# Ledger of designs, part 304: VHH binders against o26223

Target 1, 191 residues: o26223
Amino acid sequence: MKLLWTSQHIKVTVHIDGKVSKMDVLEAIKTRRSIRKYQDREVPEELIDKILDAAMCGPSAVDERPWHFIVVRNREMLEKIPEVHPYGAMVKDAPVAIIVCCDSSLEKIPGFWVQDCSIASQNILLAAHSLGLGAVWTGVYPLEDRVEGIRRLFSIPEHVIPFSVIPLGYPAENPGTRDLFDPDRIHLEKW
Short names: E, the ipSAE of ESMFold2; O, the ipSAE of OpenDDE; V2, 0.75 times the mean of E and O plus 0.25 times the DockQ between their complexes.

## First folded at step 21 (VHH)

Design Z29 (framework vhh_7nfr_2; at its last look DockQ between E and O 0.48; V2 from the best seeds 0.00; counts 0 for: pae E 5.6 > 2)
Fold by OpenDDE, look of step 21:
Structure Z29 (fold): chain B 191 residues (1-191), chain A 124 residues (1-124)
Amino acid sequence: as target 1 above (191 residues)
Amino acid sequence: QVQLQESGGGLVQPGGSLRLSCAASGFTFSRYDMSWVRQAPGEGREWVSYITYGGKDTWYADSVKGRFTIARDNVKNTLYLLMDSLKSDDTAVYYCARDAFHLYSEHGSPFDYWGQGTQVTVSS
């Protein structure tokens, strides 16, 4: 299946001037792309705080909120992540990464934590994009080698499950926009 | 330089078995997920099997599930594909590929390196 990427150049004019132009929710969702190249520029703590605030605003099963977040800025640690996460090669080039984890002791209904952490991860991506940052979701769970690798690397206790690694930075690429709408995936009243 | 070299292909009768090997060099093999991909004559490339860098997780295409087994030896820098109960539809060139999904957007493939392939022919 040749996915013909028709690159319609939506100029997301990130006005560099100190005013974070607020994009609306639909714009953020539709224009968000995975960013794997970053500028040699630090991300302010204020932006990370905003992103983490957004990460915690999503719903969770019976309001269990099982998520924890590890913020990683240490260069040595960022450089080690690709050793246990092959799809995380870009993490070494990012100024910061967020590791989303589940504390299983907070889970009220079995299995919903994956949905909860997915929502948190997606909110991180959307928030980052709305703030003029680039990010990418690199999956850790459910691959056991990655889960154990990240757990070992960051001394994560056994009852806590690393779910995703999300590198963030000012984008050094522009992949363009995608039209992913597929009417064949919509069923009215019945399958 | 990254190198992948497949071996073990050949002619086999239906119901027979083969063992493919892929010798890896020029990179830290134990840090990379690996896959087998095959291409039948006139057909596109088909993802066959996947294994994580530590070998703890494996994936199989539905067409080979229950018949093929992917394995690796990180000490020997070798990837394996055990093929049992071979069918005529399994006839293809089999490639060893280093998984690099993070490069997909740039290269148009989830793999950054491939071997030359080994021919598997299943015929009576």
Scores: ipSAE 0.475, ipTM 0.778, lowest interface PAE 0.9, mean pLDDT 90
Fold by ESMFold2, look of step 21:
Structure Z29 (fold): chain B 191 residues (1-191), chain A 124 residues (1-124)
Amino acid sequence: as target 1 above (191 residues)
Amino acid sequence: QVQLQESGGGLVQPGGSLRLSCAASGFTFSRYDMSWVRQAPGEGREWVSYITYGGKDTWYADSVKGRFTIARDNVKNTLYLLMDSLKSDDTAVYYCARDAFHLYSEHGSPFDYWGQGTQVTVSS
C-alpha cells in the first residue's frame, strides 16, 4: 500500500472549532511559553497545516530550505519517543508532535542548515501559540544518542538529520509570562 | 526511590588525581543524562560536566576542560569523574545529579535528584 501525502496550502478562510488568533506578533513572542501538559483534545489537521505553512515561511541560507517535517499522531509511536529521548516524556502525552529534519542533500551552503531548521522550529512554536496551542522544543541535534535514536525510530534516512521534536496540543497549564529583557546585553557601536 | 551515592573524594596535593564514583539505584540509570556539579564553601552550585544516557556526548565547563573526564557504566549503574591536574580552585563538594529537563528548557533548574556529595580538598 502506497500512502500519498499532499501538503495543501489553504487559500480560503475556513471556520474551525479552534480560535483563530489576531495576536500581535510582539505579544506572541513575549507570551509564548514552553507547554508540557496538554488537554485530552485532538488538534485539527487544519491547524497543523497552518503551523507548517508558517514553518516554511522562514528565511534560509541562499533560500536552500533544507527542512522536512514528520507529523506524528500515532499513539504507539508517540509513546516510544521517550525510549530514545529521555527528557521527552511530555511527548507521549501530546496529541501530536512535529519532527523538524534537515535533508542534507538540499544544503547549498555547508553548515547553515542548523540556523535554517532553528528558524523553522521557532516559527512552529509561535504559530502554535497564536492558534491557541502550546508547544515545547525538545532538543535532538547535536546529541548523537538522540539523533541516532530518533532516526532509527522513524526510519529517517542517513542523509536526513533530525533536528528537533516539538510536541503540541491545547494547553493544560499556564506557566505565566516572564520579563527577560536585560539592557546589559546591549552594546552600542562597539562591544 | 531514586538514590545517588558519591564516593572517591579525599585530600590531594596540587597536580594530583582522583576518581569519583556515583552509584545509582531506584531508577533506570541508562535512560537518564547525568551531570557532575560542585559547590565550594559559601558558594552556589557550579555545573562541571555532562554525559548523555548512552555516553556518546560529553560536555565540560571551561574551568575543567582537558583535566576532567566524565564516564558512565550502564551495566554497573555507575557515573564517574576522572580528575587530573587538580588545583586549589577545584576544592569543593562534588555531587552527581540526574538531568531533569530538555536542553531548551526555560526552567532554572535542570536537575531533579542529587547525591549526598563527596568532599574533594586540594591542599597547598
Scores: ipSAE 0.098, ipTM 0.557, lowest interface PAE 5.6, mean pLDDT 86
ESMFold2 (binder alone), look of step 21: mean pLDDT 82; pTM 0.829

Design Z3 (framework vhh_7nfr_2; at its last look DockQ between E and O 0.58; V2 from the best seeds 0.00; counts 0 for: pae E 4.6 > 2)
Fold by ESMFold2, look of step 21:
Structure Z3 (fold): chain B 191 residues (1-191), chain A 123 residues (1-123)
Amino acid sequence: as target 1 above (191 residues)
Amino acid sequence: QVQLQESGGGLVQPGGSLRLSCAASGFTFSRYDMSWVRQAPGEGREWVSYITYGGKDTWYADSVKGRFTIARDNVKNTLYLLMDSLKSDDTAVYYCARDAFDLYSEHSPFDYWGQGTQVTVSS
């Protein structure tokens, strides 16, 4: 008698023995840079799972959570992305890319899915950075040529909108940090 | 070798029209977004207009909206800028540039430029 057919789901606790490695959130935000050069090194599935878990932690309009994610590791597919996404040339050199999509059937209020998918996309960038990976957000929506090209390439249904393509991998460059704070952009009490 | 060759500039009275062309060679033109950029003497470069590789999406600087039209012919490998209702402020060298409109870029989006064509709007 096999237990798999009668067992309940078992909770699994995963420990990193004796140490938990983490980056402070403000440090992650301030030090994250777009990374377009990657080592020839696999990204473990476990790290992709952690990144996607983080992506889904963002707020969404009325909790609609319209996002879906396509994880692309196939070399042939990665090499085809630049044919329909001209700024995405670095994607062919990445070990993996994540395509953030909106499922319009999940929208609870019209038009807020753009903010929702933007939040998920930024969370992917920050989570990748915190795990020692580099990533870059390449834009798809609202450019119709890119949307239709990516939809065709990945057989994405008509009611699903590809929003962004995010290649990632272990970084092979270090562009350094930037100080972009501009107090003239801050308006107290009124414009 | 990527080459971009602008033409069609000249001297025009205020309110007049011009049509600029940019002949592209040395790359697969239909796979690249394109822009027009202009530079008046002693000024920085100003982005004018953008068109996606398939031609479905276009954008314009506020200073030219409603007066300029960007278009492309992917069979002839040519980018166009139709300029109507020209003003003295439009006087500049106009450049064709290969562009990838990157919403979250930390780099310049242009990697190749033409030699430019002079547009002069003068009474």
Scores: ipSAE 0.190, ipTM 0.624, lowest interface PAE 4.6, mean pLDDT 86
Fold by OpenDDE, look of step 21:
Structure Z3 (fold): chain B 191 residues (1-191), chain A 123 residues (1-123)
Amino acid sequence: as target 1 above (191 residues)
Amino acid sequence: QVQLQESGGGLVQPGGSLRLSCAASGFTFSRYDMSWVRQAPGEGREWVSYITYGGKDTWYADSVKGRFTIARDNVKNTLYLLMDSLKSDDTAVYYCARDAFDLYSEHSPFDYWGQGTQVTVSS
């Protein structure tokens, strides 16, 4: 019995009339995939604004909101990122990347900035997906070579820590969906 | 063409030491993270050690932590694995691998491998 993997084509119904159909939050979470191939198509500034708005809507420890965002569209800079980020090869092919950073001077409680910036980064991914874009989280922190590489490349101050690089674009691939639910990871009342 | 060539393997007694080398060519070595991976007979591939492209960060499997040291010379395009206090369980083919580890990738974390070098620890 050949288990025909029916590639359920997630019909991203791009409605022709420019109205991005509102994807519900559960659909966005469940269907989101890392996208590493992009079309030769520019991402409108309006979409980036929406993504950044979403990035800033997450919670943060004691509302410290330590995040900063560098939006990179310059081709030369995008092409340089892979030089200091070995897993960022796809960044050179993206029309835009967002670098999520932490301003350590904004921290009220030490160490929670990692959670804060993670939430912001995930919101970027979800928002991008809901808008018909593809994105991928490339980790910078806590690897010192990557942190320092990105810092130097973008002249980031010492008190600011680059956390992630997220290339964005219209997707040129469809990895399909994954079922990552694992009931063995759920414990009731006690471990 | 990307090439990785391991050397330095051999027969050693328990408690002995070896130094493995991996000569890299065909790419900008200083821009890539690198790893050592080993495969014992009848077993799967085991990640042994990792080093960032600049050499500032290293990682070790628990099985080799405190005994092995990964290093690199970006001028010589060479990756090293210093193995001390070798055990019988360290017997394996050791591979140098160019790290393509996307922390969020479903794909193999490595895109290029050497042919491997045999390490045998036996009394």
Scores: ipSAE 0.404, ipTM 0.749, lowest interface PAE 1.1, mean pLDDT 89
ESMFold2 (binder alone), look of step 21: mean pLDDT 81; pTM 0.819

Design Z30 (framework vhh_7nfr_2; at its last look DockQ between E and O 0.40; V2 from the best seeds 0.00; counts 0 for: pae E 6.4 > 2)
Fold by OpenDDE, look of step 21:
Structure Z30 (fold): chain B 191 residues (1-191), chain A 124 residues (1-124)
Amino acid sequence: as target 1 above (191 residues)
Amino acid sequence: QVQLQESGGGLVQPGGSLRLSCAASGFTFSRYDMSWVRQAPGEGREWVSYITYGGKDTWYADSVKGRFTIARDNVKNTLYLLMDSLKSDDTAVYYCARDAFTLYSEHGSPFDYWGQGTQVTVSS
């Protein structure tokens, strides 16, 4: 019995007529994939603004909002990122990347900044997907070589910690959908 | 062409020590994270140790933690694995592997290039 995996082509109907079709939040979460191939197409500034707005809408510990964002469009800089980030090879092919950073001077409770920046990073991914873009989370923190590499490359001050690099672009691949639900990871009342 | 060549394997008694080397060529070694992976007879590949491209961060499997030390010399384009307090369970072919820029999530391998391996046998 040949299990014909019918690749359900999720037709992301990008309606050309400027009306961003509102993707349901559960749909966005479930259908989001890491995208590492991009079209040779520029991302409008308006979309980046929407993504950054979403990035800042997440909760943070005691509302500390420690995040900063570096938007990188310069081709030379994008091409240099893989030199200090081994998992960032696709960044050189993206039209834009967002570097999520923490300003440690804004931290109110030690250690929660990782959660805060993670929430911001995930919101970037979801927002990008809902807007018809592809993105991938490439981790910088906590690897010291990557942190220091990105810091030097972008002249980031010592009290600011680069957390993630997120390349974005119109997708040139479709990895399909996957089901990651695992009932064995759910415990009722007790472990 | 990317090349990785392991050396330093051999026969050693339990409690003994070995130093493995991996000579890298055909790419900018200092830009890549590197790992050691081993495969025992009849077993799958086991991730042993990891080191970042600058050598500032290292990781060890629980099975080798406290006994093995990963290191690199970016001037010599060489990866090392210092193995102390060797056990019979450490018997395997040891591979050096280059960390891939593209995580082929579909195939589960974070590595794009491997050496031919070097045999380590721990026996009394």
Scores: ipSAE 0.380, ipTM 0.731, lowest interface PAE 1.2, mean pLDDT 90
Fold by ESMFold2, look of step 21:
Structure Z30 (fold): chain B 191 residues (1-191), chain A 124 residues (1-124)
Amino acid sequence: as target 1 above (191 residues)
Amino acid sequence: QVQLQESGGGLVQPGGSLRLSCAASGFTFSRYDMSWVRQAPGEGREWVSYITYGGKDTWYADSVKGRFTIARDNVKNTLYLLMDSLKSDDTAVYYCARDAFTLYSEHGSPFDYWGQGTQVTVSS
């Protein structure tokens, strides 16, 4: 299938992807910031699909893959999130939000699902950034009042645990990058 | 306008107890997570305790765990800090702060409104 590319076409595509259309992974990690202001612009379904594909690429404890995702685009539902989640104002202004959940029936090792869903959530943030979108992780678990509020609002069953709510959209702010490297946090051989 | 007013500070002996209050007005108190923050002489401000808007979840700095209790009354719009087993290094101005962050955020300051503070002095 990739053999259909001519040498001229293949060369141009590779070089363009390597410098103008593709973000280096370390650059993505260093430049991603929490974005809370979004343009009034729809996010194409195809981009959401790519982001969720990336979310599911993360490792999980014994490959248990306990995650489920709720994609929320309905304006009325987005506007209700602030009623049950403090500081959810940016969620109601976002064109779309992703709720990361754990299905406890998929756990193979009890108690590791938090790490699994955290990995998926971070992958969502990085993938969104690489696609020109902005996002922010808003915490739900382990806050009991937030877990119950989100579960009730979205009719999430008792064996499924809402972990995070991630609003996203084309960014309407640029907070810049930060230099957070701290060599005092690095210990060789021992503490 | 948002207003936070602390009270209940004072002079207390080591091992003593004190209750701080923070009266909130100008916003829907029950929709906001809240914190206590303190500032000792010559030091920066240090986070002490945190409580979620519904009151179900609380956290404490290591230095105060087991001695301090944060609570809130969403009917009276009041935040509390119950301080037991006070030590001399608890001496500080204590501030009530409204939380502006959503957890796991890189926002600069996590607090958007502060009270004027109440002095707690632990001296023998």
Scores: ipSAE 0.014, ipTM 0.454, lowest interface PAE 6.4, mean pLDDT 85
ESMFold2 (binder alone), look of step 21: mean pLDDT 81; pTM 0.812

Design Z31 (framework vhh_7nfr_2; at its last look DockQ between E and O 0.60; V2 from the best seeds 0.00; counts 0 for: pae E 5.8 > 2)
Fold by OpenDDE, look of step 21:
Structure Z31 (fold): chain B 191 residues (1-191), chain A 124 residues (1-124)
Amino acid sequence: as target 1 above (191 residues)
Amino acid sequence: QVQLQESGGGLVQPGGSLRLSCAASGFTFSRYDMSWVRQAPGEGREWVSYITYGGKDTWYADSVKGRFTIARDNVKNTLYLLMDSLKSDDTAVYYCARDAFSLYSEHGSPFDYWGQGTQVTVSS
């Protein structure tokens, strides 16, 4: 019995008429995948602006909003990122990358900046997906070689900590969907 | 072609020490994180240790913490595992692996290349 893996084609209905169909938030969360292959197609600035707007809409500890974003389109710089980020190989093939950073001078409660920047990074991924783009979260912090590598490459000041590199582009792959629900990870009232 | 070749394995008594080496070729070694992974008979693969491409950060499995030391020489394109206070439970084939670790392990293996392995046997 040949189990025909029916590749459920995620119909990203790219409506031709430029109206990005509104993706339901639960759909965006459930269907989002890491995308590491991109089309040879530029991402409009308007979409990047929408993504960055979404990135700044997340909560932060005591509303500290410590995040900064470096938008990288320069081909030479994109090609250099893999030199200091081993898992960043796909960045060289992306038309654009966003580097999420923390300004430590904005931190009000120590340590919560990691949560803040994680929320911002996840919002970037979800927003990108909802707009018909593919993206992947490549971790920089807390690996010192990666942090210092990205810092040097982009002349980031010492009080600013690079957190993640997120390449974005129109997807050239479809990894499919996953069911990650695990009831064993749910505890009622007590552990 | 990417190549990883482990060496330095052998038979050692409990409490003894070994040094494993992994010779890397066919890629820019200094740009890649590396790991040691071991597989005991009848057991699955177990991650042992990790080192970043510049060698600034290292991690160890709890089972080897305080006994093993991972190191690298980027000039010699060589990864090392110093194993002290060896135990019978350390008996396994030891592999060096090029690390492709991501925050998201959506694609299964965090490693893209492996060596052939070197046998380590700890026995009285």
Scores: ipSAE 0.279, ipTM 0.672, lowest interface PAE 1.4, mean pLDDT 89
Fold by ESMFold2, look of step 21:
Structure Z31 (fold): chain B 191 residues (1-191), chain A 124 residues (1-124)
Amino acid sequence: as target 1 above (191 residues)
Amino acid sequence: QVQLQESGGGLVQPGGSLRLSCAASGFTFSRYDMSWVRQAPGEGREWVSYITYGGKDTWYADSVKGRFTIARDNVKNTLYLLMDSLKSDDTAVYYCARDAFSLYSEHGSPFDYWGQGTQVTVSS
């Protein structure tokens, strides 16, 4: 018995400002850079929706999915971030920022929420890059000054922990590529 | 004009103590996290200690933990490093550094301004 199977690998095509976005996952991982300068250009809500969908696709400890996201577009709020977070220059000038939070009431296994929210944060960076945007992860947790400041500014309740602030926009810089592979970090079978 | 000026270095015997100071000017000091970084002769720069802009959070390299204390005075715009139980391995130029990037930076140094450094020499 002889059957010929045809397999088509349909690439996801995303229309961004009239362009077709096609980026292999390995390419996205290897070429993503932290972007701290942005064009004076609005990011469509459609792209933010796609980025947050990607953020929620990450695995989590026992499927606890402890993450919540605050989307900040309001200029007055973005301009207040420097008062509570030392990276205000890049966040203030961004058209939008995403705050990744942990709702501790969703935690099933204590302490794994940090890994969970880190996965969501990295997915945001990769998804933004694949859509032609630039982003940077700015640290909040575990720095008490930053956690308290961000919680206060955005009225985040005590059981919710702000983890990261991720400004994003169309990039106004190109830091280039890097080669960070270090085979000395690889241990076969044992240390 | 951003300026960072270290002082308080010198020659000290093993087991001795020193207090380093870093006078900051030309920026709002209380809005920036700060670090001490050191460089021994022929070595790259080694991060020593970190303090958040409000002073609530501090971290230390394993090589100095329990012996060094970082502090800041946001009224006097001054960063400090209290060094106790000094060892010959602590011999280095010590730099005050301003953190203007996230600790999650891929651009090498997360610091955008540095002082000129102050020499600490631990020997007999």
Scores: ipSAE 0.117, ipTM 0.568, lowest interface PAE 5.8, mean pLDDT 86
ESMFold2 (binder alone), look of step 21: mean pLDDT 81; pTM 0.814

Design Z32 (framework vhh_7nfr_2; at its last look DockQ between E and O 0.77; V2 from the best seeds 0.00; counts 0 for: pae E 3.8 > 2)
Fold by ESMFold2, look of step 21:
Structure Z32 (fold): chain B 191 residues (1-191), chain A 124 residues (1-124)
Amino acid sequence: as target 1 above (191 residues)
Amino acid sequence: QVQLQESGGGLVQPGGSLRLSCAASGFTFSRYDMSWVRQAPGEGREWVSYITYGGKDTWYADSVKGRFTIARDNVKNTLYLLMDSLKSDDTAVYYCARDAYDLYSEHGSPFDYWGQGTQVTVSS
């Protein structure tokens, strides 16, 4: 028997190093892992464009879409991130990083920009994974030390809040999949 | 070699106070976020408190909020836990732990180095 495809099972074909790659959306969600080791290999700008397109597809509070993205490829800048981010050491080895930011001037409902930028950040991780890349979400907001450090390093204006730093590249590790389903977290009808 | 050495534990009456210290060596202490973690007899380890590398951000487990204060001295390479209004439920071995993975770690334990622990016992 054959499965009937719906919009929730959207697949795309991507040519990467002579390979055709397809991934069901549920498979992408279940198999994505944080990748902290990368091949010495550049990521084509076309793939970054696709990832950022996906990042902007997320819903946002009252459609405010408060996100901005800084794409960092410069080696000197990538090597400085560990100076202001204790867990940014892998960024020096990444060919590229994406900084997800909130522009507070676009905020329409106070306090929901965190959810908005979280959605964009997760979409970056999933899109990178579906394209054969590995990524990790390193936290910035709400930690004041990290927010101040990243803002200073990248000359981010006061009304713009750096939310996350996401290094990415072709993976040089495979941590495997995890079975995280916990039925005790599921409550039928009430708590 | 990374070393974390806790001190300041002991026996205290309910409602009493203690100050735990953790001396750090073998790494650049000011570059790492740190935590206190405790383990009560016969139980698993429970995260207690967290402080960022610069000391500007702190977080506490609900069980200790308002009673415990985490602090660090990046000049002396020392982590502190100031414990007030102690209860019998606070009886545990307390560990100083170095955070190895970011907030969004997919690892079961975010810590790569631990101290040997210091015993805190709260009893009449």
Scores: ipSAE 0.245, ipTM 0.627, lowest interface PAE 3.8, mean pLDDT 88
Fold by OpenDDE, look of step 21:
Structure Z32 (fold): chain B 191 residues (1-191), chain A 124 residues (1-124)
Amino acid sequence: as target 1 above (191 residues)
Amino acid sequence: QVQLQESGGGLVQPGGSLRLSCAASGFTFSRYDMSWVRQAPGEGREWVSYITYGGKDTWYADSVKGRFTIARDNVKNTLYLLMDSLKSDDTAVYYCARDAYDLYSEHGSPFDYWGQGTQVTVSS
């Protein structure tokens, strides 16, 4: 019995008529996939603004909001990122990347900036997906080579810590959906 | 073509030392994180050690921590594994692997290229 994996084509119907069909939040979370192949198509600035707005809507420890964002469209710079990020090969093929950073001078409670920037990064991924874009989270912190590489490449000051690089573009792949639910990871009342 | 070639394996007594080498070619070695992976008879593949492309960060499995040291020479395109205080449980084929692990990937394998492996046998 050949289990025909019916690849349910999640038809992201990008309605051409400028009305971005609003994906509900649960659908966005469940259907989001890492996208590493992009169309040869520019991403409008309006979409980047929406994504960045979403990135800043997450909670942060004691409302410290330590995040900064570098938007990179320059082709030469995008092509250099793989030189300091081994898993950033797809960045050179993306029309745009967002580098999420922490300004340590804004940190109120030590160590929580990692959570804050993670929330911001995840919101970028979800927002991108909901807008019909593909994205992938490439980790920078806490690996020193990557942190220093990105810092040097983008002239980031010492008190600012690059956290993640997120390439974005119209997707040129469809990895399908996955089920990550694991009831063994759920504990009721106690471990 | 990407090539990885391990060497330095052999027979050693418990408490002995070995140095493994992996010669890399066909790609820009200095731009890739690298790992050592081992496979004992009848066992699955075990991640042993990891090093970033610049060599600033290293990781070790708990089973080898304090005994093994991973290093690299980006000028020579060579990865090393210094193994001290070897135990019988360290007996395995040791593979050099180019790290393709995306920390946030949805893919199954963290490596895209492997060597042929080198046999390490620890026995009295």
Scores: ipSAE 0.339, ipTM 0.718, lowest interface PAE 1.2, mean pLDDT 89
ESMFold2 (binder alone), look of step 21: mean pLDDT 81; pTM 0.821

